VHH binders against Bifunctional chorismate mutase/prephenate dehydratase (pheA). Designs and how they scored, part 29

Target 1, 371 residues: Bifunctional chorismate mutase/prephenate dehydratase (pheA), of Buchnera aphidicola subsp. Baizongia pistaciae (q89ae5)
Amino acid sequence: MTLKNALLAFRNAINILDKNLINLLAKRKQLSLNIAHTKVKNNYPVRDIEREQMLLKNLTILGEKHFLNKKYIESLFSIILEDSVLTQKKWIKKYNLNKYKLEKISFLGSFGSYSHLAAQKYAKKHSKILTDKIYKNFSDVITSVEQQQSTYAILPIENQSSGLIIEVYKLLQKTPLFIIGNIYIHANHCLLAKKYTPILKIQKIYSHIQPFKQCSKFISLFPNWKLSNTTSTSEAIQHVAKENDNTIAALGNESYGELNKLEVIAKNISNKRNNITQFIILAQKKTYITNKKTHLKTIILISKKNENCEKIIRNILHKNKITLLKLKYYVTSKVLLEKIFFIEIENIYCIKHILKQFTIEIKCIKILGCF
Short names: E, the ipSAE of ESMFold2; O, the ipSAE of OpenDDE; V2, 0.75 times the mean of E and O plus 0.25 times the DockQ between their complexes.

## First folded at step 13 (VHH; framework vhh_7d4b_2)

Design Q4 (at its last look DockQ between E and O 0.01; V2 from the best seeds 0.00; counts 0 for: pae O 16.5 > 2, placed apart)
Fold by OpenDDE, look of step 13:
Structure Q4 (fold): chain B 371 residues (1-371), chain A 122 residues (1-122)
Amino acid sequence: as target 1 above (371 residues)
Amino acid sequence: QVQLVESGGGVVQPGRSLRLSCAASGFTFSDYSMGWYRQAPGKQRELVASIRSSGDYTDYADSVEGRFTISRDNSKNTMYLQMNSLKPEDTAVYYCARGYSWGDSEYWFDVWGQGTQVTVSS
């Protein structure tokens, strides 16, 4: 590795900070939506001038403690507050017009997790709100929707580096929920530690199991590192942040790392560049196969005990002139050669008829969604 | 205790040479990249030179390239900065720093010496 000049290093650092700033603003906006929801529920006005003034005052004081110009901070946060107000107004207007039931999105981990990022993206697009509850596993996320605590569940299903998330697929086999959409998130993992932690002094790293897999090449360079699994990347980062230990680090999102006052030791440590994770949105809504070509694709889960099962599936689709968009599988039993297939096909009106053709050799078939 | 101690600073005329030394203690010196910083009055601290843990790679600020040479002796836990053809603009407090690099040559420094004054004046 070549040493970069100081100027380049500083510029890069600024770029990182700018990105973090954007991420923080985005998170703040999401919280504003939650606030809007709370206000509507309790019949509070959107604008509270007294509160706003107090907030600005406090922020200005804080800025001064960090040697930031008072007018600068005041101006900046005035803009941010106005944006928050506008965001709330827009959401409330929409809520009133459509009498939308307050719909919550459940996701894995706390603020700053990759699932949170996905949830945030979806919420922004669809004017939804995020749950305040922190879920520690995928099962609980799904259960929250099943029990009508939340309207939507966001779960990862595939990563470009580590492949299929088998745990989620197992849950999909059992849940009565339907896939109603998908979101793609770039998973840019970095190594995060307390400030001034030399990488060579790290002895233990914390992460969700997925980032460990996705960064296996990088991790392999440090064979002496102990690996500790956490329930989410956010938990890993929080753990490291809380500990007064300069020998531990976490894998996770750089933005959340910064929020927790951790330093980026290494970035872009994924096995593959442009590491993308596909998330799905689950809901109780029955996707009515309407005669209207409103849906783009149908997702099917198939379990089959045959070595030639993929060929069989492909042949059936071909015979019926069905366009295959995606076919993935994982082995559930090596001994029995049992595979579970995740299949995306073009939306077709006669899907029920086609599914009957699979029944002779298929142990289980399930429509996961149509959207 | 982790410590860096600079020495070798002084007052010299333009065109002359100085050699700074940094003695490291309290840590495994050979495991860390090292660097020299300087801070002139009224200016921000700036990186002057850096050297990898093995000594196989060095980097210099544009302003000192060709004039300064950074080196290290891991057996002595010491880093050096040979400063030749000194200019008045080189006047500053020079600091030894411990650091590391990873990835796209990102440099981080976590331990600093007390600094040594270098003054170049006619």
Scores: ipSAE 0.000, ipTM 0.190, lowest interface PAE 16.5, mean pLDDT 81
Fold by ESMFold2, look of step 13:
Structure Q4 (fold): chain B 371 residues (1-371), chain A 122 residues (1-122)
Amino acid sequence: as target 1 above (371 residues)
Amino acid sequence: QVQLVESGGGVVQPGRSLRLSCAASGFTFSDYSMGWYRQAPGKQRELVASIRSSGDYTDYADSVEGRFTISRDNSKNTMYLQMNSLKPEDTAVYYCARGYSWGDSEYWFDVWGQGTQVTVSS
């Protein structure tokens, strides 16, 4: 064995060890990113000096068991720990900038409409800041997301008093977009005020002309109230929210009052009660973080001509122990007795086998979303 | 070319009836809600009645409830307003509108007709 060959073998072995060391440092850096994610979720500070000191102490003890100098280990891991802190700070800064990225949500309506309130509720529920894009018809709302001019569309599909919004369901049959969630808006009006406000202290009510008409029975119980018209219920709520005045209130939606930190003084005061509108959210991609493990909903469209489809649907769901959350239909032809069914089911099992059975027993089927 | 054409207006005595028609063309009529609006001289345009695309839900202004009936015939692309027990305060230009409605002040109309005059005088 020559001295030159032995030295080369040792150098090759060191090169292998150095590659492994670099790989371990890279893996440790990646874990620092996971730690940054956790700290953001729990509002922990990035720098934890006591934990850093304890870690250094433990690592020097471990290093000494392997005959590594204490000062050497302290210096090495001090550099590694500072890199970890810098990595976490950079990630949190990037995360905060991306969290406030302005995406667009399209809807039919106006400022302060129930569609607008639904968009705001969706944004709040998912910690998003969204730019509103208002269109004059549902087709343009859907097209805006299909053409990637907007990220989301929000559309009403059912109103408790008026039933299915057939115009939207017809568009759902044709669009490749996916339903990624829903929002419920109570269409009834509430009396809203800042802080606790005794109803007997209220002297002036703000709202749009239409809610005053819609709440006329309730308002008549307080004949001394002065009614002040605003351009929208949203403006009325914002005005009352800005004032430090326990003698004023607004008529408006509970959800929008909550967003503006108002309290409900009286609820369900509309002449017409129990009116809830269901909105759906459409998007091209379902890359958003979702919990698909338990109680997800699947919405399925079933088109069937001149068949007893409802009994077949219920039988399939019963055989497979699937909870039917919603079954609705609309008639496309009274002469031909043609119906289109929309069903919502609880998705707790491998749904693909059940959908295959639907396809075998029912000819036309489309999955509209799973959320 | 989307078009709405109202007809059936005229001058009538109080207590009498009148039937308005709105002929629609240039779009799939059954895909839309329809509505009747009116505008009296010096007043804002107001909703009179609305009807959803299938005809399964109607809504009326309180001032016409029980007197007016909105209907549609999707096979003829036509919407109607039967106006019974007419009063002088019903005097207005009546407009046909196309769009979407689902109750509770959610009326979103994007196409309008030219209007037809209804005059109720003694």
Scores: ipSAE 0.450, ipTM 0.813, lowest interface PAE 2.9, mean pLDDT 81
ESMFold2 (binder alone), look of step 13: mean pLDDT 83; pTM 0.842

Design Q5 (from Y3 with S53T; at its last look DockQ between E and O 0.64; V2 from the best seeds 0.00; counts 0 for: pae E 2.1 > 2)
Fold by ESMFold2, look of step 13:
Structure Q5 (fold): chain B 371 residues (1-371), chain A 121 residues (1-121)
Amino acid sequence: as target 1 above (371 residues)
Amino acid sequence: QVQLVESGGGVVQPGRSLRLSCAASGFTFSDYSMGWYRQAPGKQRELVASIRTSGDYTDYADSVEGRFTISRDNSKNTMYLQMNSLKPEDTAVYYCARGYSWGDEYWFDVWGQGTQVTVSS
């Protein structure tokens, strides 16, 4: 088992490297989409022959320093560059077909809020340019799409540290809109200040109460700091950006800090790094399901008035070989044992043929989306 | 007619207690997160405490944690702030607010008129 063990180990290592190579190529392709967006704004051509030739020369020099054949590197990166040009041309063609039909996305928040970041992430991943519409409450966000004032709504449904956003679940029960996607935002806190602000000059920190708690270990390293609560991290960042004062800083997200021309003084300063907010996207139109897509994500709302409802749900899913991705609930009546379940599943088949079993055993079910 | 009305403010000596109430009307109280904010003279308004729809999650400012307790009674459409071991720096106008909260985000769309709390010896 010596030679076979060594070959297996090397093959496994190559498989890991290949996965990383694919990930890097995917990330590079996403940057090509960002470049296309910039080129449209500035009316630049897609193809920059001088840039491409210089890049190839620099990469072959770098490749030779790592003992890689020059012709091999030229061929490899020529293929990558042509894919980049093709990706940009396809994106710009779609943009030109839709440039006077601007779609709108509605959310609760402000510039630099996590909802805004989620909207931007959705737009980038789906090659869309969306106009932001900001509302003061979730009901208006949903109504804007129901009344066709906006195409999409984006709403948070769960935060890792604070749990379910029950207000949104209640609205999902009533709306005819469909969930057409998910976006996850990793909440990373940064210390933000005016450019050229030394951390040792900082005397006062502005933020919301939650980031102060989540960054308490980092903050304890500077016991002289005065902490001032604000109504939002966005408010804190705007306050620091407004003042010409290099003794104050804000605690908030990096992207909103950059939008307000603040510098990141310290990054990744949260006590834990696993604070994720899940957002859903609502629209009037369903996502079409093709037989080509074999791993479907389906989101289901179930209202049930039974003991052991969770066990019944898990048994149905297990019997039908359906992977349970998430099961959450909130209690509507403790005396009547009423719960509303929010279930995210992944299966290789459309679940329509198992709806009969759900209806017999679970009398109230609503499919919120399948994508 | 959406309204929030605070009560229970007053003048009190350091170390004593006060209980603030916020009566809500014109909306389904149990559908919203609620919060208490305060604004001292010459200071910006700041969050004191917040409570989610069922009372299952509460947040407090560091300066009041352990001394103040936020609660709600959804059957009476009322939120409370029990303020123990009061300090002079707690002197402020206290505001009740309605909205949404999750993670490090708080979005309030309705505010009360405020009630004055003064802590002085």
Scores: ipSAE 0.515, ipTM 0.824, lowest interface PAE 2.1, mean pLDDT 82
Fold by OpenDDE, look of step 13:
Structure Q5 (fold): chain B 371 residues (1-371), chain A 121 residues (1-121)
Amino acid sequence: as target 1 above (371 residues)
Amino acid sequence: QVQLVESGGGVVQPGRSLRLSCAASGFTFSDYSMGWYRQAPGKQRELVASIRTSGDYTDYADSVEGRFTISRDNSKNTMYLQMNSLKPEDTAVYYCARGYSWGDEYWFDVWGQGTQVTVSS
């Protein structure tokens, strides 16, 4: 290995670690918010100096075990702790000022799912808290918000590989909730092992069938690998984590790998690099159609039984000089020629008038949100 | 009560065909993606085939691609698995599952009791 190649490899490894550090800090911040919530609920003070000191002491000891300088660790974690305190104070202040009820986010599945990632991303950005309840279906996720158990629901609506999530669209037709935002999550498969192992030493990989297919080109480079199917990506990762074997690896997302103390040995191994899932945020908050600059788009759902429905929709939009941002559809019945359209348009004040033009053979027309 | 009931399993010779059925009850069948799993003795349960709500999108394991066909009749609340050119390696308990699928994620929350398929000479 040339010196240049070695340096590159090490630099890349450091970059990966740095990214992991950032992710860990983000997770910690989220926990800080949860702590803030708990403290407020139980009337605990935000700052506990004794606890902080004890924590720092313990961390320095731990650092020393890893041959890290005491002052370095103290300084670093002092900054981290201060950030945590600030985060808590900010949240509490906001809570007190706005009498904000516990704003929880509901999502499908457990830790490590793309829904969880989306929820986490949103929570972080908006200083929200994730629900501790695990939901097993989309309906329950929505119901949790409808019943005011949570404030927000995060649901996938489209994936670049598999298309529209029709199950969610069907629910959107029925729910009184509104879309108040969206989040995009990249499905980045990586190869994960319990210990860093050169890729050439891997002998067997575990994965759900879908990631195997999605990473087929990468896998084809290693014809000697044994492939083992699992029921889920999570199961694959857990399996590898439980085994004391450095020659096995799992396909999965990096975050869940990290949670299970696996190391990334290869990244971006999907056939398609831009496998993006779009998530929407649902809430009970009424969407007001305004011409304010803060509202960029209106989302409309249309269900219609006409072969020319798309053309009709486009014509109507064109005639009214409405900018179409996105038009997607799903065929719900080939026999009946029924389609569900998901339409994003530029926010316009007179959208209600325009919607009246959609009168013929429409089963459902609904404004899902404006944001 | 949400329930999935598999049927159609049995013992067949290699090269023969079987058709499995899964009858769904207790939920709106058309609102869910469905799938077939199988578990052979000593092996982990594996996805065999999946189908989306409208039936316009299907996915298969490589091992069964071209031989198996998953389909559904929403009017009958039933999913099917046509298994052609059966091989001894196809011997397993086959399970019907309800769930969701998008991109790389599969989420199944309800499972049937399974039906035994045995392929032997």
Scores: ipSAE 0.191, ipTM 0.646, lowest interface PAE 2.0, mean pLDDT 83
ESMFold2 (binder alone), look of step 13: mean pLDDT 85; pTM 0.861

Design Q6 (from Y3 with V110P; at its last look DockQ between E and O 0.01; V2 from the best seeds 0.00; counts 0 for: pae O 14.0 > 2, placed apart)
Fold by OpenDDE, look of step 13:
Structure Q6 (fold): chain B 371 residues (1-371), chain A 121 residues (1-121)
Amino acid sequence: as target 1 above (371 residues)
Amino acid sequence: QVQLVESGGGVVQPGRSLRLSCAASGFTFSDYSMGWYRQAPGKQRELVASIRSSGDYTDYADSVEGRFTISRDNSKNTMYLQMNSLKPEDTAVYYCARGYSWGDEYWFDPWGQGTQVTVSS
């Protein structure tokens, strides 16, 4: 490796860290909004000077442990705290003026999960708050919205490396909820373990199934590793954190690893460096197919048993001069040659009429959303 | 338990040489990158040199490049820092650290107790 390459690598690493810092700040902001909500509900003041001082003191101490300058840390977090206060004030003011009902977003996992990141991104953009409840599976996330515990559900549907998340598609077939939007998140997996764990001493790794697939190349370098599936990245990390075992590790987000006092053993272990996961937003809101400029696409789910079903779908769309934006499918039965198609098309007013053309040998057709 | 023990520090005149050693135990030494850090009084700890697990790549701070050489003997679980042409500004506590790496990214933990290097006329 040339010096130039090394410098580039370090610069890139710094860039990654900077991005992470931004993400962390964003998360913090979201939490501040939740705090604001809690304060208003319980008639607490926005500013707590004693708490702020204590927090700054603790952060300074922590900074010193990491050989960071005390004044630097104080200055930095003073700015962050002030921003938090302003954010809370702004939100409270808005709340008082408009008596806005706080809308919650449900997502899989806990703090630091990729779903959490997606939820935060959406919440920030739309002035929503995150649920305080931790969900362990996709079904519960959806159910929370169906039962009106939350207003929105964030679910992953596709990753650039591992492909379609079939579990979510199965749920989409059954749920009465509609897709009202999407969010894209970069997945950056790392290997996390207890302190002082040599990578070659690892015997078993824990992860959600998706990160396993997304990091398959890396994992293949260690053929002796046992793989254990968890319901979420967060669960995997928590499991490793709770165990007094230096032979186990988890795949997950670095931030959550750190929160759980795990050490990063390896970074950038995904098959693809730009591993993007597409998330969808689900809600109870009825999707009306309108010619409104605000609606760009319609998402359709089709189940069909015909081997030529893709060709049929494409032909129908072509004949009707409908622009196909995305077509993905998964096989539900190899024996029956049954496939489920996830189709994104341009929003057109006459989509219902066109959908009637698909009725031949279709087991199920469902409009998932229009947005 | 992971242990890193530095040795070889001392007081030398400018222009002289020192060789630091770091003895590692409690982990598979050959699996990890290693590095040397130093901390001068009133200054932050800074990376001086690093070496990959196999020893096939080394990196140096600009201030020490050409003067310092980092090396390792995996069979002895030992890392070395040859310091030549020492300057007063090299005066610091030198720390051995275990490194993690994947690809081009590096981070270090834990650290040894350090060894004092003093360069003075």
Scores: ipSAE 0.005, ipTM 0.178, lowest interface PAE 14.0, mean pLDDT 81
Fold by ESMFold2, look of step 13:
Structure Q6 (fold): chain B 371 residues (1-371), chain A 121 residues (1-121)
Amino acid sequence: as target 1 above (371 residues)
Amino acid sequence: QVQLVESGGGVVQPGRSLRLSCAASGFTFSDYSMGWYRQAPGKQRELVASIRSSGDYTDYADSVEGRFTISRDNSKNTMYLQMNSLKPEDTAVYYCARGYSWGDEYWFDPWGQGTQVTVSS
């Protein structure tokens, strides 16, 4: 009786410990994928016999300090290490096959624009080699992905100084594409020049008229500088980077300057604080692959009359203990007081249940993505 | 609330001129770049011209450069598009748009209801 209860208690304790062990093994397997990324980038072999032998030796010593049999630990971690090697081999094989089929990323703007920087940042973050496709309007950017001419689209949705980019939000309502990520780009005008360029030796500054206006206080400290207007800051940066001249500089984006291997001679020189633009990444749903347990947020579009919609949204989220990360809206009709809401919530594993509750109370819901 | 009202459209013969205007209200007009979009039948919207908040810089689509001139009068909260040497390909609904300016990039939202321009022989 009492004996049965003691046995059950021990078995429950073992079950809890086994859950923790499984979680640690899963985390270790994810780190093996990160190692595969590093090995591909540095051209290291997948199997490092000396490292594996050292690891096994150290683990058996540690195990013996905790009264675990040496052969038991060797067998256990041999299995774990072979799974790690197999996991890395599978990932590298898939990565190499994908490397020869270049994917395309579309955006509005020009080479060197903040949209281009956002595309490059996305590619770097996800270890991708992408072909840039530049379009003249947001609709064409989205259509290129809908028609599978491009794999990804990058679109701005908000600028801190200018607010929401309403045309993009209107297009998000109509497109079947899925948001798979965010990129933030900081506008911080910098004085950029070749390495070892003393600021007092600079004679001529290249840039677009807007950075000259935005940095006018800093520029006034050097009245002998000649200012040369270019069609873009990216043109100015490329010009300075190509010339063998240590008396010229460009005024432009720190990130693009660094990509062109220019040195930041002065930073934070704008008359006003840095300006941040949020970009989203769109893709076809079928190209969207996710482990929902590892994603941080879900973005939902909600359309309803102005009255009480924000309170209804907050009540549903609070009732279900879901964290609201961001809420934005714009007015679609001043006559009807209609609003369209874009909300970001913390990713949870019971989204289907919550969507059912939203549908009952709000009736106009679209999931835009989770990532 | 932001309001943009286009006017000045009509039916004209090829080679003639039209002047479009855009009356703005509900925001500080002088703080924003402005632009003109057009949408021809069966085509997607395209940016035709843009002008910075100060009026000191303008940009044009290749198809209209040299023929169209964008301008603004910040004291009257009005933007204009002078359209000379009109061609049948210029037939479209023309939209006034308020811009967002950040460095050397411009993002425009068509806020107006549009004005029809038809160039027919």
Scores: ipSAE 0.000, ipTM 0.385, lowest interface PAE 11.1, mean pLDDT 78
ESMFold2 (binder alone), look of step 13: mean pLDDT 81; pTM 0.820

